VH-VL binders against Glycolipid transfer protein 1 (GLTP1). Designs and how they scored, part 2

Target 1, 202 residues: Glycolipid transfer protein 1 (GLTP1), of Arabidopsis thaliana (Mouse-ear cress) (o22797)
Amino acid sequence: MEGTVFTPCLEGMKHVKSDQGEMLTKPFLELCKTILPVIDKFGAAMTLVKSDIGGNITRLEKNYLSDPDKFKYLYTFVQVEIESKIAKGSSSCTNGLLWLTRAMDFLVELFRNLVAHQDWSMPQACADSYQKTLKKWHGWLASSTFSMALKLAPDRKKFMDVISGSGNIQADMERFCAEFGPFLHDNHKFLASVGMDDMKAS

## First folded at step 19 (VH-VL; from x6 with heavy chain Q108K)

Design y2
Fold by OpenDDE, fold request of step 20:
Structure y2 (fold): chain C 202 residues (1-202), chain A 124 residues (1-124), chain B 111 residues (1-111)
Amino acid sequence: as target 1 above (202 residues)
Amino acid sequence: QVQLVQSGAEVKKPGASVKVSCKASGYTFTDYDINWVRQATGQGLEWMGWMNPNTGNTGYAQKFQGRVTMTRNTSISTAYMELSSLRSEDTAVYYCAREGYSFGEWSKYGMDVWGQGTTVTVSS
Amino acid sequence: QSVLTQPPSVSAAPGQKVTISCSGSSSNIGDNYVYWYQQLPGTAPKLLIYDNNKRPSGIPDRFSGSKSGTSATLGITGLQTGDEADYYCGTWDTRLSVGYVFGGGTKLTVL
């Protein structure tokens, strides 16, 4: 492919916010979808992460499609559910958005580690990223499962060779981290503002 | 125990509508999506759509868009699927199935509880 | 025409191992958890495997699931006569029109 595995993601970031600066549901979800093929390059190690992200995307997209006009903006999911007192429910889009955001936090941190620490092994980079993001929200079983999955992490060099494509993978990873991070920050900021950012596994 | 109990068999003429009910028991109705899946005789499973009992949100397969309506009555933990403009090709067993959600556990559960099925026959 | 592709039939003798493949694409198997359903003759489908490789309570460890890339596999060891059934893989598809998709089903015959 022309560019790197991040090219679709980098292009997608341009359309995530409205002219007024509001997070748009469809573009954001489409953007998140673009990262799935990148995750796939990690192989079996990230199968669960990919599936989880995919599941949360699917959850949100399903509900978006039920009423695209109503859910044009991403945070409407949360607002509506709060008003209805169902935001903390096991099937809520609020939870979906939260855990999608957290998963993306993990990925951003992972690629940040890969850029910043050229001497780190893949398992080390993954473990550190996990420690900084998802781990504190997961139970022991989920954490253990993740640890086992990391044993299947690909060789760093081989991985980088796979994702480099014809572009500058280092630059694209940096851009990914720099440009995607703010979206996640906005999500967390909003969720926190309504008391929904600290929910644990359910 | 957790179960989904569907309404009885239906016989309809072409052009008519059928409404199948699915009553949930043994669990919190609003915590799980309800999917509808049909199966013609000797054929495979065909997904029709989903409904969230908590919000009432729905999504339908393109094939049934404009012809299917999925609703619920939370007070009696019952989901409904109505299919209009029936055709002979709509003759099938229709199933409702519960699909749960999980967050932070590397799990999404899938359609873990199914109704017993409702036979709908469309004939002239 | 199913979005997910399964072999139409498989067969083996009691005690043997069988595998059922499920082939999809990035927008379905690639992006989401895969599920397997068992349907005994004249009965409703039953969840057999969820989240790629997990077994619901009551499902024996003879049944296993795996996922790799855009494909999934159901494994059955120690085949029993009671395993004769139709098996379906399923998952959500993340295309623009989100929907659940099933495989065409595989008829397992115990010889």
Scores: ipSAE 0.901, ipTM 0.946, lowest interface PAE 0.5, mean pLDDT 95
Fold by ESMFold2, fold request of step 20:
Structure y2 (fold): chain C 202 residues (1-202), chain A 124 residues (1-124), chain B 111 residues (1-111)
Amino acid sequence: as target 1 above (202 residues)
Amino acid sequence: QVQLVQSGAEVKKPGASVKVSCKASGYTFTDYDINWVRQATGQGLEWMGWMNPNTGNTGYAQKFQGRVTMTRNTSISTAYMELSSLRSEDTAVYYCAREGYSFGEWSKYGMDVWGQGTTVTVSS
Amino acid sequence: QSVLTQPPSVSAAPGQKVTISCSGSSSNIGDNYVYWYQQLPGTAPKLLIYDNNKRPSGIPDRFSGSKSGTSATLGITGLQTGDEADYYCGTWDTRLSVGYVFGGGTKLTVL
């Protein structure tokens, strides 16, 4: 492939914010879609994670398409749902944005681990990332499911070969973490400002 | 054919240091982590740490942090473990072990090749 | 004591079956693959079971592994006198400061 598996998502990051710094719905969702091929390279180990991410993207995109002018800005979903008193519902766009952001936190921390600890195995890198990001929001069933999925984790060397293509995979992973992380931070900051960042799986 | 061969037995006084070598053959040395494990007489296995021969990065068990250094020389496919400030309770057999994996199954599995062990005796 | 708990010994007659348990916690056995090692008298350990239940080449199918929750089990059928050894479970712990942990070991005696 031309460049690395990260090349499409690094291009997409340039378009996510308006000139005034507002998070744009369509560019953000398009960016998230470009990360799905990266997840695919983990194979069966990430099947459940990919399904959750894909479902939340679909939820947000369906609601965006119902009124694209109204939902031009990503956080409008949250504001409308707070006023309608449905933001905390399991099917809400607010809940979808929160869990999408949390799943992406896991991926960013995973790639930080791979960059910083070139000697760690894939299970080690995944387990450390999970501990730091998702585990606090999950009960024993979700934790056990994640542990079982680690049995299917690819060999790190083979994984890195598959995702490198002709580009510099180390540099691209560093850029991914450096550029995507702040967008996720902004999502959490907004959600916290309206009391929606502390919800657990209910 | 894949083999790890360790240096010979050592006798040391308390307070000294010991450096054990582990020479790899039959595979690409820089492709696999090297772990160090020790075993006192009549006791179980105790993990000490890992070392990546490609990068030189290490991770040590908390018990040994500050006393252990794991290194390598890639030109002669040799890993080293140095333990300082020796005490009598450091008397043990010290093993190096390669961390294995399966390419076709995308699995990483434990310590698949072990050295023969190096006896270190610490006595006054 | 060991982070992973094994019975200190087990015995049975030739041809019989034994099981060896290994009990841990969510941060080790619960979250990670379990490995089993055989150490014959006077020798270095040898990998017997990897990734909970898989056998390396050359390990006969009378050796088996399984895992449930935070506990793992090694099964040995058709016992032979050559199976007299110490058996260790091992796994990674997700806490970075802990690293790899072994069980205390189980001495198998074939009477």
Scores: ipSAE 0.000, ipTM 0.443, lowest interface PAE 16.1, mean pLDDT 85
Fold by OpenDDE, look of step 19:
Order: structure tokens, then C-alpha cells, then sequence
Structure y2 (fold): chain C 202 residues (1-202), chain A 124 residues (1-124), chain B 111 residues (1-111)
């Protein structure tokens, strides 16, 4: 494989926004899909994270496919559901987008930690990332489950060797964080603007 | 008690349409997707599609695209699956099943409640 | 024909343990939670395992699920005669045409 495991992500980022700067549903979801193989490299430790991300992608994609023209833009899910007063529902795409974004926050922060803290162990990097992102939104059961999973985190060096490929993994991780972060920020900004960014666990 | 109750057995001619109902009770109808799954005699489970009772959004398996329509009446917590242009190979037991979502507890998508099934027989 | 691959049959004596495998790909088992369904003869399917390894209320702990990569496994310990049934794995597929996919089913016979 040419490059690193992030190559698909980095390429996908180029198409997420329209010419007018609007978040596009299909490209964004496709972009999120590209991170799933990367998560696999963490092994059993990230199985729940991957499944959760995949689930939320699936939820959004299902609804997108029900009417691609209507849901061309990512935030239309939220707008439509707000207008219909169903945005806070247990099956809402708003919640799907929110939790997808939150999960991606965790991943971005994780790789940010790996780049910034070369001396940190994998469990340390994961724990810190979780603390800064998902943990505050999770209940005790979810957080406990996650903590147990993290005990299965791979050795940092071995992990890095696996994901490096033929490219510069440090540069790619840094670039991933730098370029993906703003998309998540935009999601949060929008969700916050409509009072949906602080929804609690269902 | 949470349950899905389906309509009775149907016997149809080839080319006809069948509409199966699935009435939900014991839970908030709009909080769960409804999936439709069929099973021919001695065969495995075959997913047909999904419908969100809250929005009416649907997605159908490619095999049934253009031939299946999934709808709902929220006022009576009832989902419907209509299959047109029936063929002999459509003879099967048809199930509705609810599928829930969860957030903050890691996503849950399992079909945890099933109807009792509706036998549809297509014969000339 | 099924997107997910299961052995067509497994068998064991009462009290023994059995495992049922479910093999898929990255776009299904790899990307999404796996579910297991039990179907007793002449009955509707019943959710047995959800979210890879969780048991619904009422399901005894002798049933277990696990997921690794693009494969999932259902484990049954302390096999009972009442466990004789068909078992299906299932999950969502994240390909462009999003759909739910089932395994071909495994018939469990208690000897």
C-alpha cells in the first residue's frame, strides 16, 4: 500500500465541503468510513468504538439514501428534525450526527496525543483522549466498559509499526488531526447553534 | 408487554399484491425502526427493508426495490408492508421486527422484538 | 448466497459446549455490531445476542458472543435439549446500498 493508513482519509477530506463551503452528507460519511480500517489496527481495544462509529454512519447513511437530494447537505438532517420536533428522539439523525462527531473527536484527540506525546504509552494516550472527549457524555456503565476495553490496547511501538506503511505516519497523523478537526468543529458549532450539542445519553 | 402483532395469513394469485400489517404495543412506536424479514419454508432469513415510524423514511433491499412499499400509521402504532407483483417464490412467512437505537451506551441496533409472522402463499 | 457465512450445522451432546462462526467482511461485521438470533422450530426469531456480546434480558449467561475483525462467534455452554434451533448472525452492511444482512443460518442439533 502506498502511503499510510491515513491516505484514504486525507484524500477524502478534499471533497467533504461543497464549493460554497457546506458540509456534504455523502462525502462526509464516506470520509468517516475511511477511518474504520485504522481503528482496526487497535485490535480488540477499539471494537466498541468502531462498531459505534459504524452504527452511526449506518444510521445516517440509511436516512440519506431514503432521499439523497433532500439530505445532500449534512446539517439538513438536523434542520428537518428540529422543524419536526423529533431531533432529540432516540432514533434521530441529529443524535446520530452528534455521537458520530463525538466519537471522531475521541479519535482525533487520540492521534493528536500520539503525535504530541511520543513518550506516552498507548493506554495513557487513549485514556487521556477519552477523558477529554467521550467520557463526559457517557454514563458509568459505558465508561466502565470502555475502560475495560482499553486494557487491551496494543503496544505503542508495535501499533505504530503496523500503521506506518511506506509513508510518513507522523506527518499523516498530524495532517489528519489538523484537517479533520475543523470538520468536527463545524459540526459542533452548528449543533450548538441549534441547541443540540449537549444532548445527554439516551 | 412489548409486542408486535401481525395480520393473518394471506393467499394470493401471481401478479397480485399483499399488504401485511404489524401493530406495535407496549412501547413508543416512533422510537424504533421497523424491519421486515421474510423466510421461505426451509430457508434462511431474508431482510426486505426498514422503515422509521417517526419520519416515514424507508430503505429497501435491492431485490425488492420497486416492488415493496413500507408505510406506517402512527395514530394506531401500525406498520405496513406491501409487496406487489407477487410470484410463487414470494411464498414465505413475513416478519416485522423492531430495531432500537441507543446513544451514550454504545449503539444498539438489534431486532429485539419480532412479530409472530404472517404466512403469504402465492399460488395459481 | 448469504453475505455472512455460517456453518450449515453443528451438533453436540447435552452439557457440552458449541461454537457457531459467522464470517463477513469489513463493510458488515467489520464496521457494525453483530447480532445473533435464535429460531426455535415453528417460531419467530428471537434476539439472542446484541452488540457483539451483550445478552438481552432473559438470555442465560451460557450464551455468549464475540467479535474479532470480520468474524463473529456465538458460544453456547451447558448445551440443553431446548437449545436445538436455527441460529442466525446478522448485521448492517455499510456499502453504498445499505442493508441488513443475515448469515445462512446454523442448525444446532443436540445429540
Amino acid sequence: as target 1 above (202 residues)
Amino acid sequence: QVQLVQSGAEVKKPGASVKVSCKASGYTFTDYDINWVRQATGQGLEWMGWMNPNTGNTGYAQKFQGRVTMTRNTSISTAYMELSSLRSEDTAVYYCAREGYSFGEWSKYGMDVWGQGTTVTVSS
Amino acid sequence: QSVLTQPPSVSAAPGQKVTISCSGSSSNIGDNYVYWYQQLPGTAPKLLIYDNNKRPSGIPDRFSGSKSGTSATLGITGLQTGDEADYYCGTWDTRLSVGYVFGGGTKLTVL
Scores: ipSAE 0.873, ipTM 0.935, lowest interface PAE 0.6, mean pLDDT 95
Fold by ESMFold2, fold request of step 20:
Structure y2 (fold): chain C 202 residues (1-202), chain A 124 residues (1-124), chain B 111 residues (1-111)
Amino acid sequence: as target 1 above (202 residues)
Amino acid sequence: QVQLVQSGAEVKKPGASVKVSCKASGYTFTDYDINWVRQATGQGLEWMGWMNPNTGNTGYAQKFQGRVTMTRNTSISTAYMELSSLRSEDTAVYYCAREGYSFGEWSKYGMDVWGQGTTVTVSS
Amino acid sequence: QSVLTQPPSVSAAPGQKVTISCSGSSSNIGDNYVYWYQQLPGTAPKLLIYDNNKRPSGIPDRFSGSKSGTSATLGITGLQTGDEADYYCGTWDTRLSVGYVFGGGTKLTVL
C-alpha cells in the first residue's frame, strides 16, 4: 500500500470540522469508518472492538439519514435528545456517540502505548490501554471477555510490519494520536457540558 | 414475558393500502427499535425498514421508499406499518421485530423478538 | 439475488453436525455483527445467534456461530429432528441506502 494503514484516516481528519469549527456528522462518521481497517490488523483480539465501533457508527448514521439537513452537525443529536428528554435512553444517539468516542479513546491510547513503550508486547499495550479507558465503564463480564480476547493479540513485530506500507508508521501513529485525540476531547467536553459524559454500561 | 402481537390477516385489492399493527408488552416499548420484515410464500426474508419508537425516526429500504410509512403510538405501546398502492407482488406475511443496541457491553442485539406475522393477500 | 449468499439446502442425520455458510462483503459482514435466525415451518423467525457467536437465553450450546473476514458460519451439532427449519444470516450494511440484509436462507433437512 502507498503510505501506511493510517493514510486514509489522516486525510479524513481534514474534513471533520466546518469553517466555524463545528463537528460535522457525515465527515466524522466517515472518518470513524476509515479506522475499521486499522482495527482489522489486530485480528481476532479486536473483533469485539471492531464490531462495537461498527454498530455505533451504524446507529448514528441510520439516524443521520432520517434527516440529513437537521443532523448536519454532530452534536445536534445530543441537543435535540436532551430537549426531548430521551438522551439517556438505551437506544439514544447520545449514548451511541458517547460509546463510540470511548472506543476511539481506547484506540488512541493503544497507539500512544505502542509509540511510547517499544518494549511492551501487544497484549501488554492493549491491556494497559483498556485499563485506562474502557474498563471503568464496563462490568465484570465485559472486562473478563476482553481480557480473554487479548490473548489472541498478534505478535508486535509482525503487526508493525503489516501496518507499515511505504510510509513512516511511527510518524503516522504519532499524527493519528495528535490529530484524532482532540476530536475525541471535543466530544467529551460537549457531552460533559450537558451531563452526558458519565453514563456506564446498561 | 416479552411479546409482540400483530393484527389479523387481511385481504386487499390492488391499489389499496394496508396498515398492520404490532402491540408490544413485557418491556419498555421506547427502548427498542421496531423493524418490519416481509416474506412472500416460499421466499426468504425481506427487510422493509426500521422505526425508533422513542423519536419516531424511520429508515426505509429503497424498494419501499414512497410506499411505506412506519409509525407508533407510545401510549399503547403499538407500532404500525402502512403499505400503500398494493400490488399482487406484495402478498406476503409481514412481521414486526424488536431490535436494540446495547452500548458498552460488547453486544449489539439482533431482531430478538418477533411478532407472529400478519398475512396480507392482494388479489384482484 | 440476496446480498448475503447462503447454500439453498443442507441435510444430515440425527446426531450429526452441520455447518451453514454466509458470504458477504466488507460493508456488511466485514464491518458489522452477524446474526442468525431459525424459522421453523409455519412460524415466525427466531433469533438463534447474535453478535457473530453469542446465544440468546434458551438457545442450546449445540448452536454456534463464527465470523472470519467477510463470511460467517452457523454450526449445529447433535442434530435433532426438531432442528429441521430454514436458517437465515443477517447483518447491517454500512452503506445506509442498503440497510439491513438477509441471506437467501438455507433449508436444513434432518434425515
Scores: ipSAE 0.050, ipTM 0.657, lowest interface PAE 6.0, mean pLDDT 87

Design y2
Fold by OpenDDE, fold request of step 20:
Structure y2 (fold): chain C 202 residues (1-202), chain A 124 residues (1-124), chain B 111 residues (1-111)
Amino acid sequence: as target 1 above (202 residues)
Amino acid sequence: QVQLVQSGAEVKKPGASVKVSCKASGYTFTDYDINWVRQATGQGLEWMGWMNPNTGNTGYAQKFQGRVTMTRNTSISTAYMELSSLRSEDTAVYYCAREGYSFGEWSKYGMDVWGQGTTVTVSS
Amino acid sequence: QSVLTQPPSVSAAPGQKVTISCSGSSSNIGDNYVYWYQQLPGTAPKLLIYDNNKRPSGIPDRFSGSKSGTSATLGITGLQTGDEADYYCGTWDTRLSVGYVFGGGTKLTVL
């Protein structure tokens, strides 16, 4: 393929918001899907992360497809569930969106680390990213599981060789971090505004 | 005890409709999605669709679009699957199965509880 | 014809180890958790493995699951006669139309 593994993601980011600046459900979920192949390049270390992200995407997409017009905008999931007093439920799309966002926070931070710290090992970059994002929301079991998974992290050089493709991987990683971050910030800002951003694991 | 109990066997003629019920007990009905899966004799499992008891949202396999309707009555913790325009090839055992969700613990649980199955026979 | 591909049958003697493969694609096994179901003759399916490699309570540690790329594997050690059953892999598919997909099933015969 032409470019790097981030090319689909970079293209997808152009369509996430409406003309009015609102987050669109379908484009956002499609965008998140584009990162899944990138996660796969980490190998066994990120299998759970990938599956979890996939699961949350699936949850949101299932509900979107049940009524695409109703759920055209991403935050409608949360608004509807709050009105119905089910936003904090174990099957809520609110929780799905929150944890999808948090997982993406981790990935953005991970690639930020890889760009900013050329001397860091892969486990170090992953651990730092996790510490700054998901860890504070996870219980000790989830955290321990992640720590074990990190032992399977790929060699940094080998990983970078795999994801480079024919393009400029450093530039694409920087763009990914710079352009994807704001979407996640918007999600957190909205969730916080309605008291849903600080929900813990369930 | 967590369980799903389905309605009894049905015999229908081609063109008719069948409505199978699935009553949940031993857990909070609205916390789990309900999936419907069927299996013809000697054949594999075939997914039909899902329903969220909490919202009523549904999604159907393309094969059954326009012919299947999944509903629920939360007051009695019961899910329903109605299949219309029945054909001989619809003869199968129909299962309901709950599917749970989890957040922040690397788990989604899958279809962990199944009904006993409902045999639907379509014959002229 | 199934979206997920399984061998139609496997067999082994009691006490032996068997593996059942499940092959899919990026949009299903690649992107989502994989599940395994056991169906004893004349019974409803039972969840055997969830979330790629976890066992529900009551499932012996003789049963194991793994996932790599777009493939999953069910392992059974110390095979017992009671393990004779049909085994199905399953997962969600995140293609344009989201749906759950099963493998074609594998019949395990204990010799």
Scores: ipSAE 0.904, ipTM 0.948, lowest interface PAE 0.5, mean pLDDT 95
Fold by ESMFold2, fold request of step 20:
Structure y2 (fold): chain C 202 residues (1-202), chain A 124 residues (1-124), chain B 111 residues (1-111)
Amino acid sequence: as target 1 above (202 residues)
Amino acid sequence: QVQLVQSGAEVKKPGASVKVSCKASGYTFTDYDINWVRQATGQGLEWMGWMNPNTGNTGYAQKFQGRVTMTRNTSISTAYMELSSLRSEDTAVYYCAREGYSFGEWSKYGMDVWGQGTTVTVSS
Amino acid sequence: QSVLTQPPSVSAAPGQKVTISCSGSSSNIGDNYVYWYQQLPGTAPKLLIYDNNKRPSGIPDRFSGSKSGTSATLGITGLQTGDEADYYCGTWDTRLSVGYVFGGGTKLTVL
């Protein structure tokens, strides 16, 4: 492959915000889709993470396609659902955005760990990231399921070789964390401003 | 120090059940999974299953599914393994083992602390 | 019929080097970290090597581990009579969705 496994998502980041700084629905969801091949390189360890991310992308995209002009801006889903008093529902787009953002927090922290701790094993990097990001939002069943799955993480050297392709994997991971992290922060800031950033798993 | 102390030897008749205890000390019991491993005389190690003391969740090896139950009492930091419908081939030493996990040593997913073993003899 | 294959025994003189192999498949050794356990006669197993090649505190550097493809190797240099034990490799197997597998064990004899 040309570049690294991150090359498509780094390109996608250029399109996520309007000139006025508004988060755009379709570009944001397309960016999230480009991260799925990165998750695939973890194999069975990330099956549940990938399913969760994919399901939330599908939920948001389905609703976007029902009225693309209305939902041009990502946060419109949340505003509409607050007005309709359905934002806290388990199947809401608000819930989907929250959990999509949280799952991406996990991935950003994971790649920060891999950059910062080149002597850590993959299971160690995954578990530390999980503890810092997702664990506090999961109930006891979900946390046990994710913790068990993360024990199946691949050998770190093999993983790094596979994701490097022909590009500079260290630089791309650093850019991924530096550029994607702020988008996730913006999502959390908006969700907090409307009281929707503190919901736990059902 | 981190320690797992198991209950004493058991002699059982075929068809009975046995419940082995494993008391943890020197660490936060709910932070580490407990595995159960057995070893018949002159044979190798055989993994039976895991139990998460925080949640009570378990996973059993296919061979033992339907006969084994792994539980815990968090107030006394104790794990249990119960094996029912005992047969003579269940005669073995049964070990509990903690899966290693600590901040800064996160790279471990091995069984880093083992109990002393509990001999279970099944005879008529 | 263990999923991981080890030689049943190896032997060498004090001071020599010995290696113990562990052969598996892509769903276990190939894709997962390998661990080694030492079981001295009459005792419980003890973790010797974790994450393919790392040593817990207190394990001397004359014990080493490596992994290549679907095989793992435990190396012991400067062999001592106290090293006489059974050695087991272990790892998770993703084909079973959940399951830890041990090798059949290798008896090391120091002549």
Scores: ipSAE 0.005, ipTM 0.450, lowest interface PAE 16.0, mean pLDDT 85

## First folded at step 20 (VH-VL; from x6 with heavy chain E105Q)

Design z5
Fold by ESMFold2, look of step 22:
Structure z5 (fold): chain C 202 residues (1-202), chain A 124 residues (1-124), chain B 111 residues (1-111)
Amino acid sequence: as target 1 above (202 residues)
Amino acid sequence: QVQLVQSGAEVKKPGASVKVSCKASGYTFTDYDINWVRQATGQGLEWMGWMNPNTGNTGYAQKFQGRVTMTRNTSISTAYMELSSLRSEDTAVYYCAREGYSFGQWSQYGMDVWGQGTTVTVSS
Amino acid sequence: QSVLTQPPSVSAAPGQKVTISCSGSSSNIGDNYVYWYQQLPGTAPKLLIYDNNKRPSGIPDRFSGSKSGTSATLGITGLQTGDEADYYCGTWDTRLSVGYVFGGGTKLTVL
């Protein structure tokens, strides 16, 4: 392949904000979709993460498509739902954005681990990332399910071969983390400003 | 416990409208989107659209745009689908189905609970 | 001619295994998770497989799903006469005008 598995998402990051610095719904969701092929390379081990990301993207995109002009800006979902007092509902777009952002935190930390700890196995890198990002929001059942899924993790070297293509995978991973991380931070900052950053799993 | 119960069979003439109801019980109605799917005799499933009970927002399949309206009454946990300008090819069983989600618990169930179906017959 | 292509029918004897294919494109199966529905004669569809390969509670492990690229497969082992039904794949399509799509359905006959 041209470049690495990260090449599409690095391109997508250029389009996420408006000229005024506002997070744009459709470009942000398209950026998130570019990560789905990367998750596929983990195989069955990442079925949980892929389901979580895909479901949250689908929920946000369905609601975006119902009124694209109204929901052009990503945080409008949250603002409307706070006004209507439905933001804390389990079906809310606010929940969708929160959990999408948290799942992406997990992936960013996972790739940081792979760059920083070339001697770590894939299960070690995943477990450390999970502990730092998602575990505090999950109950015992979700945590145990993730731990069981790790037993299906691919060999790290084979994984790296698959995702490298003709490009520099280490440089692309570093760039992914450096550029995507701030978008996720912006999401958390906004959610915290309206008291919506602390919800636990449903 | 989780259940969707639809209104009874309808017989209509061409050009009329039909409104099918779908009453939810056993769960928080506003937490799950409602899809409408129809099936003509001996044919496959055809998606018509979705409705968000929280907001009332909808998305319709292009084929039905302009003829279908999906609404709800949250006080009685009931979704509605109205199809206008009926034709003989609209003769079908009409289903409601909820869209299942489980944020952060590694699950999105899809259309996990279906109504029993409402037969609509269009004849002259 | 549905957006998702399934064989119109499959058959096998009790105890045997069958697979049912579902072929789509990048905008549907490629980008989105695949679901499978079982429809017994005279009944509403029932969710059988979600998120490509997961089973809802109460679905036996002899039902399985998989996805590769733009294709998905439902596998059924240990066939029983009660498995005689129509089986549909379904998924979202990201093209604005399409929405949710079902395959044309596959009639499973247990001989």
Scores: ipSAE 0.050, ipTM 0.630, lowest interface PAE 5.3, mean pLDDT 87
Fold by OpenDDE, look of step 20:
Structure z5 (fold): chain C 202 residues (1-202), chain A 124 residues (1-124), chain B 111 residues (1-111)
Amino acid sequence: as target 1 above (202 residues)
Amino acid sequence: QVQLVQSGAEVKKPGASVKVSCKASGYTFTDYDINWVRQATGQGLEWMGWMNPNTGNTGYAQKFQGRVTMTRNTSISTAYMELSSLRSEDTAVYYCAREGYSFGQWSQYGMDVWGQGTTVTVSS
Amino acid sequence: QSVLTQPPSVSAAPGQKVTISCSGSSSNIGDNYVYWYQQLPGTAPKLLIYDNNKRPSGIPDRFSGSKSGTSATLGITGLQTGDEADYYCGTWDTRLSVGYVFGGGTKLTVL
C-alpha cells in the first residue's frame, strides 16, 4: 500500500465541512468509513467496535439517503428530531450520531495513546482510551464485554508493523488525531448545546 | 405478545398494484423500523426496503426503486407496502419484519419479529 | 448472485455439529453486524443470531455465531431433527446505496 492505512482518512478530512464551516453528512460518514479498515487491523479485539461504528454509520447513511437534500448537513438529523420530539428515541439518528461520535472518540484517543506512549502495550493503550471515552457511558455488561475483547488485542509491535505500510505511520496517526479530533469536538459541542450529549445507553 | 400480522393473500393481474398491510402489536410501533422482504417459491430471501414509523423515512432496494412505496399509519400501528406494475416474477410471499436498535450496548437487534407472510400471485 | 455467499446445503446426523459459512465483503459483513435467520419449511424466517454472536430469547445455546473479517459462521451443535431448515445470513451493505443483503441460504438436512 502506498502511504499508510490512514491515507484515505487523511484525504477525507479535507471535505467534511462546507465552505461555510458546516459539517456535511455524506463526507463525514464517508470519512468515518475510512477508519473501518484500520480498525480491522486490530483483529478480533475490535470486532464489536467496528460493527457498532458500522451500524451507526449505516443508520445515519440510510436515513441520509432517504432525503439527501434535507439531510445535507449532519446536525439537521438532530434538529429535525428535536423538533419532532423523537431525538431521544431508540431509533433516532441523534443517538446514532452521538454514539458514532463517542466511538470515534475512543479511536482517536487510542491512536493518541499509541503516539504519545511508545512504552505502552496495546491492551494498556486500549484500556486507557476506553476509560477516557466510552466507559463512562456504558453499562457494566457493555464494559465487561469490551474488557474481554481487549484480551485479544494484538501485539503492539506487530500491529504497528502491519499498519505502517510504506509511509510514516507515526506522523499519520498524529495527524489523524489532530485533524479528526476537532470534528468530534464540534459534534459534541453541538449535541451539548441542544441537550443531547449526555444521553445514556438504551 | 409481540407480533406482526399481515393482510391476506392477493391475486393480481400483470400491471396492477398490490398493497400489503402489516399491523404491529405488543410493542411500541415507532421504536422499530419495518423491513419488507419477499421470497419467491423455492427461492431465497430478498430485501425490498425499510421504513421508519416515526419519521416515515424509507429506503428501497434498487431493484424496486420506482415501483415500491412503504408507508405507515401510526394511529393503528400499521405499515404498508405497495408494489406497482406487477409482473409474474413478483409472485412471492411478502414479509414484514421489525428491526430494532440499541445504543451503547454493542447491539443492533436485527429483524427479530416477522409477519406471517402474504402470498401475492401475479397471473394473467 | 447473492451478495453474501453461503453453501447451498449441509448435512449431518443427529447429535453432530455443523457449521454454515457466510462470505461477504468489507462493505457488508466487514462493516456491520451479522444476523442469522432460520426458516423452517412453510414458515416465516426467524431470527436465530443477531449482532454476530448473540442469541435471542428462546434460542438454545446449541446455536452460535461468529464473525471474522468479512466472513461469518453459524454453528449448530447437538443437531436435532427439528433443526432441518433453511438458514440465511444477512447484514447491511454500506456501498453507494445502503441496503440489506441476504445470503443465498443453506439447506440443512438432518440425516
Scores: ipSAE 0.866, ipTM 0.933, lowest interface PAE 0.6, mean pLDDT 95

